# Ledger of designs, part 228: miniprotein binders against b1l550

Target 1, 279 residues: b1l550
Amino acid sequence: MRLPEELLERARDIHSEAPSHRIKLDRVGSFGLKVPVEFKGFLLLAEADVWVSLPEGRRGVDLSRQVEAIYELSNPPKDPFSLCREAAISLLEKLNYADSSGVSIRFDAPLQDGESLKYYGVEISSIASDEIINKIRVEILGMTACPCTAELIRAYKSSEIAATHTQRSLGILEVSTKAEHPDPDKLASIIERAMSSPLRTYTKRPDEGGLVIRSLSNARLAEDVVREMIHLFLEEFGHLPEDTHILAAVRSMESVHMHDIYAERSFSLDEIRKEISSH
Short names: E, the ipSAE of ESMFold2; O, the ipSAE of OpenDDE; V2, 0.75 times the mean of E and O plus 0.25 times the DockQ between their complexes.

## First folded at step 22 (miniprotein)

Design lk28 (at its last look DockQ between E and O 0.89; V2 from the best seeds 0.73)
Fold by OpenDDE base, look of step 22:
Structure lk28 (fold): chain B 279 residues (1-279), chain A 99 residues (1-99)
Amino acid sequence: as target 1 above (279 residues)
Amino acid sequence: SREEYLEFRKLLLEAFKLIREAMKLLREGNPEEALRLLEKAFELAQRAFELAEDDPFTRLALWLMAQIRELQAEAYKKLGDKERAKELKEEARELEEEL
């Protein structure tokens, strides 16, 4: 039953009331909204989080206006980069009591893999205040081969190609910048190139053998993968502002252990340049 | 195939256009004309759903179908047909549960 419209006029605006405790909140919003986007020609359904700050003198946020703001911008579907930025700005305009806003959009990005599509995880975000900060997180699976086991086997048996165990590894690149969002396909490519080999959706037996051989020839520790990701990132994206912040990480689903191996480095472009130049 | 995807995209973009027009008509107080557009939009979305082979595209088509059913329910409610509005809202819920 929709309550009669007449009741709405008599009801107190609970959201505009003074709170019992005058405390500012950093983020208040709707999480897990479904929104259509167009990513590199692909129409996709994404998940979106939208939020604003709440001043100490206001009890609640008008959540309906937040939802309206993003849906107005999502038809026709547009690229998620523009959607994030435009929605973040629109939220500040529509909710004038907020001093900051944010939008995050998550989806599985299609990537061409021969005649088929494979997918990687992407989260695109924009935070608006006195400035706009753009954030992108990319996650893609690859394969790693263990160099330690390979060396042990090589020492035991003289072989040109040392056998070793292989595992799936999740590579992560997160970039926060005042510049435009970095291209997620380029980030995904960096992660794949940093791994021992990429994963393929469909492999014929000869192709599978080739992937394994490639992996064995490029045996890498999780630590090696992270360092390689950073190196490749600097080559591709070294033109970004010096205050750009990066997280490079790998989670290796070890095949010989019940636990995962994790390695990460967080850094600014300025910091890492100074570190590398000092060697 | 690339050709199938292009057709899928075409169908959905046309459906999105019709939905925008229908929403405008609903705001203007013309639910009857809005319903005509929404019916056509649903047919397009359904065709797109049938064409979709991959999960991401199937989910988008299903979501759009659900959104159309919700808008149809709103239109029928404005026309005073509460029974039909309830049916369409239930159909929308069923479609959303498949997401």
Scores: ipSAE 0.640, ipTM 0.871, lowest interface PAE 0.7, mean pLDDT 90
Fold by ESMFold2, look of step 22:
Structure lk28 (fold): chain B 279 residues (1-279), chain A 99 residues (1-99)
Amino acid sequence: as target 1 above (279 residues)
Amino acid sequence: SREEYLEFRKLLLEAFKLIREAMKLLREGNPEEALRLLEKAFELAQRAFELAEDDPFTRLALWLMAQIRELQAEAYKKLGDKERAKELKEEARELEEEL
């Protein structure tokens, strides 16, 4: 049952009251909204979270205005980066008691894979206050090949037999910056190039052999995959502001073990450049 | 790119356009004309759903069909037809459950 709108004019505005405990909240919002986006010519259904800060003197947030802020901007569908930034700004304007706002948008990005599409995970955020901070996280699967086993097999054979175990690995790049969001396809490419070989949605036996050969020729420890991701990232994106923060990580689903191997490094561009120049 | 995707995109963009116009008509107090546009928008979204091959595209088309049913329900409510509005709300819910 929907109540008459006339009652809204006569009822107390609970949201604008002071709370019994005057404590500031960092994120108050609507999470898990479905929104349409257009990413590189693809119309996709994304999932969005929207929020604002809530000052210690205000009891609640007007959730209807939060939802309105992003949905008003989502038709016609637009690229998720513009939607993310514009919605964060709109939230701050509409909910003027907040000193910050944020929007996150998540989707599976299409990537051409031969005759088919494959997908990788993307989550972007824009957090607005006196400045805007943009964050992007990219996750994509690839293959890694163990160099330790490859070396042992080489040592046991007089022929140059290339063999080792291979496994699926999830590569992760996360970037927080005051600049525009990096292109997620370039981040995905960095991750795939750092691994032993990309994963394919479909291969035939000759193509499958090529993937195996490439993997064996480019065997890398999970630690070295992360190092290579960082190297490639700096080559492509070293121009970003010095306080840009990056997380590079790999989780390998080891074929000969029951548990995952994980490697991670976080850094700012200033920090990593100082580290590299000291060697 | 695939010819089927281009048709899918064309159908959905036209459906989005009709939805924008229908929402404007609802705000202006013209639910009858809004319903006419929403029926066309639903037809376009349904055709796009039939063309969709991959999960992300089927989800988008299905979600849009549900949104159109919600707007149709709003339009019928403004016309005083509570029974039809309730039926359309139920259909929207069923479409969202398939997501």
Scores: ipSAE 0.708, ipTM 0.905, lowest interface PAE 1.0, mean pLDDT 86
ESMFold2 (binder alone), look of step 22: mean pLDDT 88; pTM 0.882

Design lk29 (at its last fold request DockQ between E and O 0.79; V2 from the best seeds 0.73)
Fold by ESMFold2, fold request of step 24:
Structure lk29 (fold): chain B 279 residues (1-279), chain A 99 residues (1-99)
Amino acid sequence: as target 1 above (279 residues)
Amino acid sequence: SRELYLEYRKLLLEAFKLIREAMKLLREGNPEEALRLLEKAFELAQRAFELAEDDPFTRLALWLMAQIRELQAEAYKKLGDKERAKELKEEARELEEEL
């Protein structure tokens, strides 16, 4: 039995009312949702945030429709980039009072490491409005070796005996572009290649010697790791739109220090090309 | 191993399929048939949980087991069995706390 027609007409749509203070909001949404995804053949549990803009004249957002927008698309599990983009578009369609929507998806991406897997951090976003802006952040651990210590030992002993300290370093590449998201494995590869040696989850004693020797052979300052990341990025992704924005950074956990060393550079592709061509 | 992961993946994809079918049955007002599918889906997810070699695979299987318990609770609520629905919701919460 349905409600009387007059009662239904009196029911308030709380979310469509004007608020007491007419102030627009940039992001109103549901954060920390768990969603399944399929990344390169792996089924993973990701964490997602969904949001829309809220105009000054609307009191609230329909949160159930926001959650519906992403969960409708998440079974069967699919590629997180497709899920991210499709959910952002669906949010804007379902919540037509918003002039923008956004979806972020975070997961630990598996990468083959001998007989085992290692993992690196990925966060992707799609922001939809008149256009779609795609953002990806990749974080991966590697090893760096200090060139200053290596040179001091070599000079002092008048020999080429390779000795220095090594440390774990977290490399970061963040890309914001109108093109499709870059492949996170390629971004992770750029970061690892810029460092002295990859950090492995498990090594045997012979493999440990090889990793340390590679680290000593590629000793770099944190500043030079960032410069190398940028160089390698430009070789691989210089074709992206010229207004693509990049952040490259390294946080080195120095083995002889109580604190981290940090280096970063942000730039657009057109900006960095001008800088390099001026030299 | 690669072989173990492929079995894990096969079990979970079938569980996801049964969940989609069960959700349709719940919308159509057939909670008894939905429960039969959900019981099979839970068995598959539990087998995948036992096969998981890495923590991320354990996490996904555990999360799916919790989602299945929530859907079972919904089905029992539609059948009028509030006690069973409450037990299943509590089990779902306990599974999610292990994540």
Scores: ipSAE 0.816, ipTM 0.948, lowest interface PAE 0.6, mean pLDDT 85
Fold by OpenDDE base, look of step 22:
Structure lk29 (fold): chain B 279 residues (1-279), chain A 99 residues (1-99)
Amino acid sequence: as target 1 above (279 residues)
Amino acid sequence: SRELYLEYRKLLLEAFKLIREAMKLLREGNPEEALRLLEKAFELAQRAFELAEDDPFTRLALWLMAQIRELQAEAYKKLGDKERAKELKEEARELEEEL
């Protein structure tokens, strides 16, 4: 039953009331909204989080206006980069009591893999205040081969190609910048190139053998993968502002252990350049 | 195939256009004309669903079908047909549960 419209006029606006405790909140919003996007020609359904700050003198946020703001911008579907930025700005305009806003959009990005599509995880975000900060997180699975076991086997058996255990590893690149969002396909490519080999959706037996051989020839520790990701990132994206912040990480689902191996480095472009130049 | 995807995309973009027009008509107080557009949009979305081979494309088509059913329910409610509005809202819920 929709309550009669007449009741709405008599109801107190609870959201505009003074709170019992005058405390500012950093983020208040709707999480897990479904929104259509167009990513590199692909129409996709994404999940979106939208939020604004709440001043100490206001009890609640008008959540309906937040939802309206993003849906107005999502038809026709547009690229998620523009959607994030435009929605973040629109939220500040529509909710004038907020001093900051944010939008995050998550989806599985299609990537061409021969005649088929494979997918990687992407989260695109924009935070608006006195400035706009753009954030992108990319996650993609690859394969790693253990160099330690390979060396042990090589020492035991004289072989040109040392056998070793292989595992799936999740590579992560997160970039926060005042510049435009970096291209997620390029980030995904960096992660794959940093791994021992990429994963393939469909492999014929000869192709599978080739992937394994490649992996064995490029045996890498999780630590090696992270360092390689950083190196490749600097080559591709070294033109970004010096205050750009990066997280490079790998989670290796170890095949010989019940636990995962994790390695990460967080850095600014300025910081890492100074570190490398000092060697 | 690329050709199949292009047809899928075409159908959905046309459906999105019709939905925008229908929403405008609903705001203007013309639910009857909105319903005509929404029916066509649903047919297009359903055709797109049938063409979809991969899960991401299937999900978008299903979501759009659900959104159309919700808008149809709103239109019928404005016309005073509460029974039909309830049916369509239930159909929308069923489609959303498949997401």
Scores: ipSAE 0.654, ipTM 0.876, lowest interface PAE 0.7, mean pLDDT 90
ESMFold2, look of step 22: ipSAE 0.774; ipTM 0.934
ESMFold2 (binder alone), look of step 22: mean pLDDT 89; pTM 0.898
ESMFold2, fold request of step 24: ipSAE 0.790, 0.813; ipTM 0.940, 0.947
ESMFold2 (binder alone), fold request of step 24: mean pLDDT 89, 88, 88; pTM 0.897, 0.894, 0.891
OpenDDE base, fold request of step 24: ipSAE 0.613, 0.617, 0.608; ipTM 0.865, 0.866, 0.863

Design lk3 (at its last look DockQ between E and O 0.90; V2 from the best seeds 0.75)
Fold by ESMFold2, look of step 22:
Parts: structure tokens; C-alpha cells; sequence
Structure lk3 (fold): chain B 279 residues (1-279), chain A 99 residues (1-99)
């Protein structure tokens, strides 16, 4: 049932009232919106979250205007970095009571893998206030080979047996910076290079054997993968602002265990440089 | 294949363009031509769906088809054809469930 439109002139503007409890809110928004994007020549359906801050004196957010802000910018489809930044700025312009806004865009990014595609997870965010903070999270699967089991098998008969368990491991890099977003393909590459071997799409037996042999030659603990990710990140992105914040993590889906292993380190660039230089 | 993807991309970009043109025509007071462009956009998105092999590409095509049907439904409702609007909203729902 549709109510008479004339009632709009008589109804209170609930959103602009003061709340019963004058408490500011950090994020009020619409989550799980579907939005088209263009990423490196691919048209993809992404999932977006949009939000603004809400001052202590305002009861509610104009949620329809939030949704409008991002959808107005989504046709024609554009790269998710521009969409994120422009939508965050538009939110502050449209919702004049907010002192900050944010937009997150998530999708599975295609990566060429021989003649096939493989996919890795990407979340791109921009948070706008008197400055813009850009955040990117990348998740990609690789292969790890356990060095502890490899050493035990080597010692078993002092034999020429080269074996250990291998498993899929999920590597995670998350970067928050005032600079432009790092290229997600470079972050994915850092994660894969830190692993014992990348995962591949193709199924030809000589290539699969080569990947396994290389993983055995490059056995690494989850902890070692995280450390290597940090080392490689600093080589590639050490030029970012000193207050850039990073999280590096691995979740290893251990083939011989009923449980996963998890390792993580978060840091700013200035923190990690001081830590390294102290040794 | 790469050639199939380029055709898929071409079809969807043209569908997005027709949607933009349809929304402009509706604002300018020409909803009948806007509805015609939306139907053409739907046909292009449907052809793109038939070319798509991977889930990311099938999901985008289905989503766009559903969005077009929803836009058509809103236009017909505003023009007073509630039965046509209901049919189009049901079709949009069915398309979204396939995603």
C-alpha cells in the first residue's frame, strides 16, 4: 500500500532530530551493495559498503542519499580505486553533517595463469575527512611445504627420501596509507613469492611435478612466509609514507592436521625500520 | 577465450550505455523511448550472459539483466501499468536468484 504523498509535507524530519542519547557514531551506512567495476580490462560485479560518521546531535543518516552517491558514479563502470575515492568525497558533499565518510569495494580479481585465469581476493577502501586514507587488502592462495616434517624424514634413515606434507596456504597483505593504493597484482605477487610455490590452474603432470619439487626445495614455516612477505613488501613499497600501516598474515590449511595454523604481524613502516635497524 | 571475452565486454558496455541514455530520456519526458532502449539493453546483456563461462562474468550479466527489469518495472508503475510492472519485478527476482 502507498500512502498519500501530501503527508510528506506534514511529517517530521526524523533524521535531523537530536537523539535521546547524544553519542556520536563512527560508521553508519549501507553494506553489501552490488556495483559494476572495471579492473584491468575486466568488467566485474563487486560488493560495496558505504558509510559516514554521525555527529552526537543528529539522530539518523539519509541512507538513500548514500546509495545514490555510489550508484551515480558506477555507470559507466570505472576502476574501483577511482570509484572508491570519488564516492567517499561525494558522500561528504551530499551529507553535510558528517565529518568523515568511507567506501569499501570487494571483488575477486582475475590474474592470468598461463592460458587460464585464477582469482585472488581484493578489498579497496577510501576513507575521507580532511584527508583521504586509502586501504587495500589482498588475499591469495599458495602452496607451503613443512620443513619440520622434511627434516624428520631426511633423518629417518639418513636416506635420499625428499618428502614432506604440502598444503594450501592463504596469504594476506593489508595496507593503509595516505598515498595511492598499492597495485593489488604486486601485493599478490609478494605473497606468492613468499610461499614455497604458487598454486597453478593447469593440470599437466610435468608442470605439477616441477611445482612440488620446487616447494620441497623451498620449505617454509607459516612464520617464515610472514617474515618473507614483510621483507619483500619493504623492498617494493618501502617508499610509502612512514605512517603507512601494514598487516601481513598467513593461514595454513595443514594437510596432516585437523586445525589451521595462523601467523600475523602488523606494523607501521617507521616501526619496522627501527626494529630492523636495532639488530 | 580472449575473443569471447572481448565480445562479452563489448555487449555489456553497450548495454550500460543504453541504460544511461534511457535514464536521460526518462528525465526529459520520453519514457516510451526509454523503455525501448532498456529492452534493447536487456537483449545485449542476455547475449553476454550466453557467452559467459566463469561465475564472475555470469553473475555480472545476470545482475545487469535484473537491474534492467527493475528499471522497466518502475517506469511502468509510474505510467500506471501495474500488471506489467509486477511481471517485470518478478522476472528481476528470478534473475537475481540465479546469481
Amino acid sequence: as target 1 above (279 residues)
Amino acid sequence: SREEYLEYRKLLLEAFKLIREAMKLRREGNPEEALRLLEKAFELAQRAFELAEDDPFTRLALWLMAQIRELQARAYKKLGDKERAKELKEEARELEEKM
Scores: ipSAE 0.761, ipTM 0.926, lowest interface PAE 0.8, mean pLDDT 88
Fold by OpenDDE base, look of step 22:
Structure lk3 (fold): chain B 279 residues (1-279), chain A 99 residues (1-99)
Amino acid sequence: as target 1 above (279 residues)
Amino acid sequence: SREEYLEYRKLLLEAFKLIREAMKLRREGNPEEALRLLEKAFELAQRAFELAEDDPFTRLALWLMAQIRELQARAYKKLGDKERAKELKEEARELEEKM
């Protein structure tokens, strides 16, 4: 039921009223918007969150203007990095009472896997205030093989390839920087290379066997995977600003236990460089 | 296939272009011409949907089809055709439920 436009002229602007409690809010916005993006030549439907700060003297945010800001920038579809940055800036311009804004865009990123596509999770964000902070989170599944069980079996029976249990593991890299967003495909590659083996969407039996053998020959603890992720990250992205913040994490869905194993390290580039140089 | 994807992409980009033009025409006070462009955009999006073989591409095509139906419904409402506007809104809802 569309109310007559004439009623809008008589209605109080509730959003511009003084609130009953004069308290600033950090984030007010619309979450779970659907927006088209172009990622590396692929047109995709992404989910987007948009928000701004709300000053203590204003009751509510004009949510319609927030939605308009991102949709205006989404046709034609553009890369999610530019969309995040431009939308965050546009939000501050359109909502002049806000001192900060943010945009987050989430989608499954296609990655070529032979003749097929596999997907990894990506969240791209930009937060605008006096400065712009760019954030990216990448999640991709891989496979890990347990070195402890392998060593036990090797001790029991001498074999060239020690049998061990394998499991799915989720690798996570989150990067926050004042520089441009790092390439998510490179981040995904780092995670996959840090694991015992990548996962494949479709494997023939010989290919499956080869994948398992590779995993067994490269057995790693969850802790090993996180350390390897950090090492590979420093090699690829060590040129980022020193105040760049990184979270490296792994969640291993253990096949012999009902619980998951989790390992993480949060650090700045400055911090981790000092740590490594001290050894 | 790569060729199928390129065709899919072409169709959607053309549909997006038509939507931008339709929105301009609507702002200029020409809802009839806007509707004609939206109908063409819907046909393109539908063809793209038919070419889509996987969930991400299917979902985008369905979303675009739903958005076009909503835009059409708004235009018909401006023209005073409330019945057609209601039908198009229902179609948009049905498309969104398939996503």
Scores: ipSAE 0.640, ipTM 0.867, lowest interface PAE 0.7, mean pLDDT 90
ESMFold2 (binder alone), look of step 22: mean pLDDT 87; pTM 0.880

Design lk30 (at its last look DockQ between E and O 0.88; V2 from the best seeds 0.74)
Fold by ESMFold2, look of step 22:
Structure lk30 (fold): chain B 279 residues (1-279), chain A 99 residues (1-99)
Amino acid sequence: as target 1 above (279 residues)
Amino acid sequence: SREWYLEYRKLLLEAFKLIREAMKLLREGNPEEALRLLEKAFELAQRAFELAEDDPFTRLALWLMAQIRELQAEAYKKLGDKERAKELKEEARELEEEL
């Protein structure tokens, strides 16, 4: 049933009222919007969240204006970094009762993998207030080989081969900065290089053997994968503002265990640089 | 191979352009011309859907087809054809359910 538009003149504007309980809300928004983006020459369908802060004296957010802020900017499709930043600014202009806004854009980013494509997870955010904070999270799968089991097998006197268990491991880098977003392909590369071996979308038997041999020759604890991620990140992005915040993490889906191993470190560039230089 | 992607991209960018023009025509009170553009845009998006070899690209084409159906419904509503508008909105929802 479609209601007559004339009712809009008689209906109470619920959103502009004061609420019964005057409590400020940090994020009120529309989540799971579908938006087109162009990422490195690829037109992709992304999922977006948009939100604003809501002061204690306002009962609700103007939903139509909120979604308008991002959809007006989505045709022609543009890179997700510009879309994120511009939409966050537009939200504050359209919803002038808010003191902050945010936009997150998520998609699977294509990455060339031989003659095929593989994909990794990307989430790009901009949070606007008196300043803009840019956030990016990258998640990519790699392969790890366990050095503990490798050492046990080496020590076993009747073992004829170098061996250990190998498994998928999910690497995570999340960066929050006042500078522009780091390139997600570079973040993905850092994660993969920290692993024992990359994962491929398609391998023939000789290629598959090569990946396993590579992983065995580069066995790493989950803890050391995280440390290597941090090392490589600092080499590539150590020039970012000192208050840039990073989370580096690995979830290893251990092939011989019923549980995952997880390792994580968060830090600011200022903090980690002081820590390293003290040794 | 990226050869199919180059044509796919060309088709979708033209469809996006026609959609921008159709939305302007709807705001200006010209739903009949908007419908002509939207019919062409749908054809282009459908051709892109047929070319796509990977799932992420079929998803974008399907989504765009759904958006075009929503705009067509808006145009028919402005022309007073409520039954056609209703049909097109339902088709748009069916396309989005395939995502």
Scores: ipSAE 0.740, ipTM 0.920, lowest interface PAE 0.9, mean pLDDT 88
Fold by OpenDDE base, look of step 22:
Structure lk30 (fold): chain B 279 residues (1-279), chain A 99 residues (1-99)
Amino acid sequence: as target 1 above (279 residues)
Amino acid sequence: SREWYLEYRKLLLEAFKLIREAMKLLREGNPEEALRLLEKAFELAQRAFELAEDDPFTRLALWLMAQIRELQAEAYKKLGDKERAKELKEEARELEEEL
């Protein structure tokens, strides 16, 4: 039911009123908006969160203007990196009472896997204030093989390839930087290369066997995977600013236990370089 | 596998173009011409939906179809056809529920 426009002129602007409690809010916005994007030539439907800060003297945010800001920039569909940055800036311009804004865009990124597509999770964000901070989170599933069980079996029976249990593992890389967003495909590649083997969408029996053999020949603890992710990240992205912050993590969905194994390291580039140079 | 996507992308980009033009026409107070463009856009989006082989691409096409129905409903409302506007809004809702 659209109320007559005439009623809008008589209604108090509730959002511009003084609040009962004069308290600043850090983030007020719309979460779970659906927006089209173009990611590496793929048109996709993404979820978007948009927000701004709210000063202590204003009761509410004009949410309609926030939604308008991102939708104006979303047709034609554009790359999510530019969309995040431009929308964050636009929000500050449109909502002049805000001292900060943010945009987060989430989608499953397609990755070519032979003749098919596989997907990994991506969240791209930009936060605007006196400066712009760009954030990207990548999540991709891989496979790990346990080196401990392999060693036990090798001790029992000498074999070229030791049998061991395998499991799905979720690798996570989160990067926050004042530079441009790092390439999520490169981040996904780092995660996959850090694991025992990648997952495939479709495997024929010979291909499946080969994948398992590869995994067994490259057995890694969750801890090993995280360390390898960090190592590979430094090789690929060591040129980023020293204040760039990284989270590297793995969640291993253990096949022999009812619980998951989790490992992580949070660090800045400056911090980790000092750590490595000290050894 | 690339042939369907190229056609799919072409159809959707054309639909997006028509939607931008229709929205401009609606702002300018020309709902009749906007409706003509939106009908074409819907046909394109529907064809894209039929071509889509993977869920992410199906979802985008469905979403776009829903957005077009909402814009059509707005146009009919401006024309004074409240019944048709209501029907189109319901269709938009049904499409969104499939997402």
Scores: ipSAE 0.656, ipTM 0.878, lowest interface PAE 0.7, mean pLDDT 90
ESMFold2 (binder alone), look of step 22: mean pLDDT 88; pTM 0.887

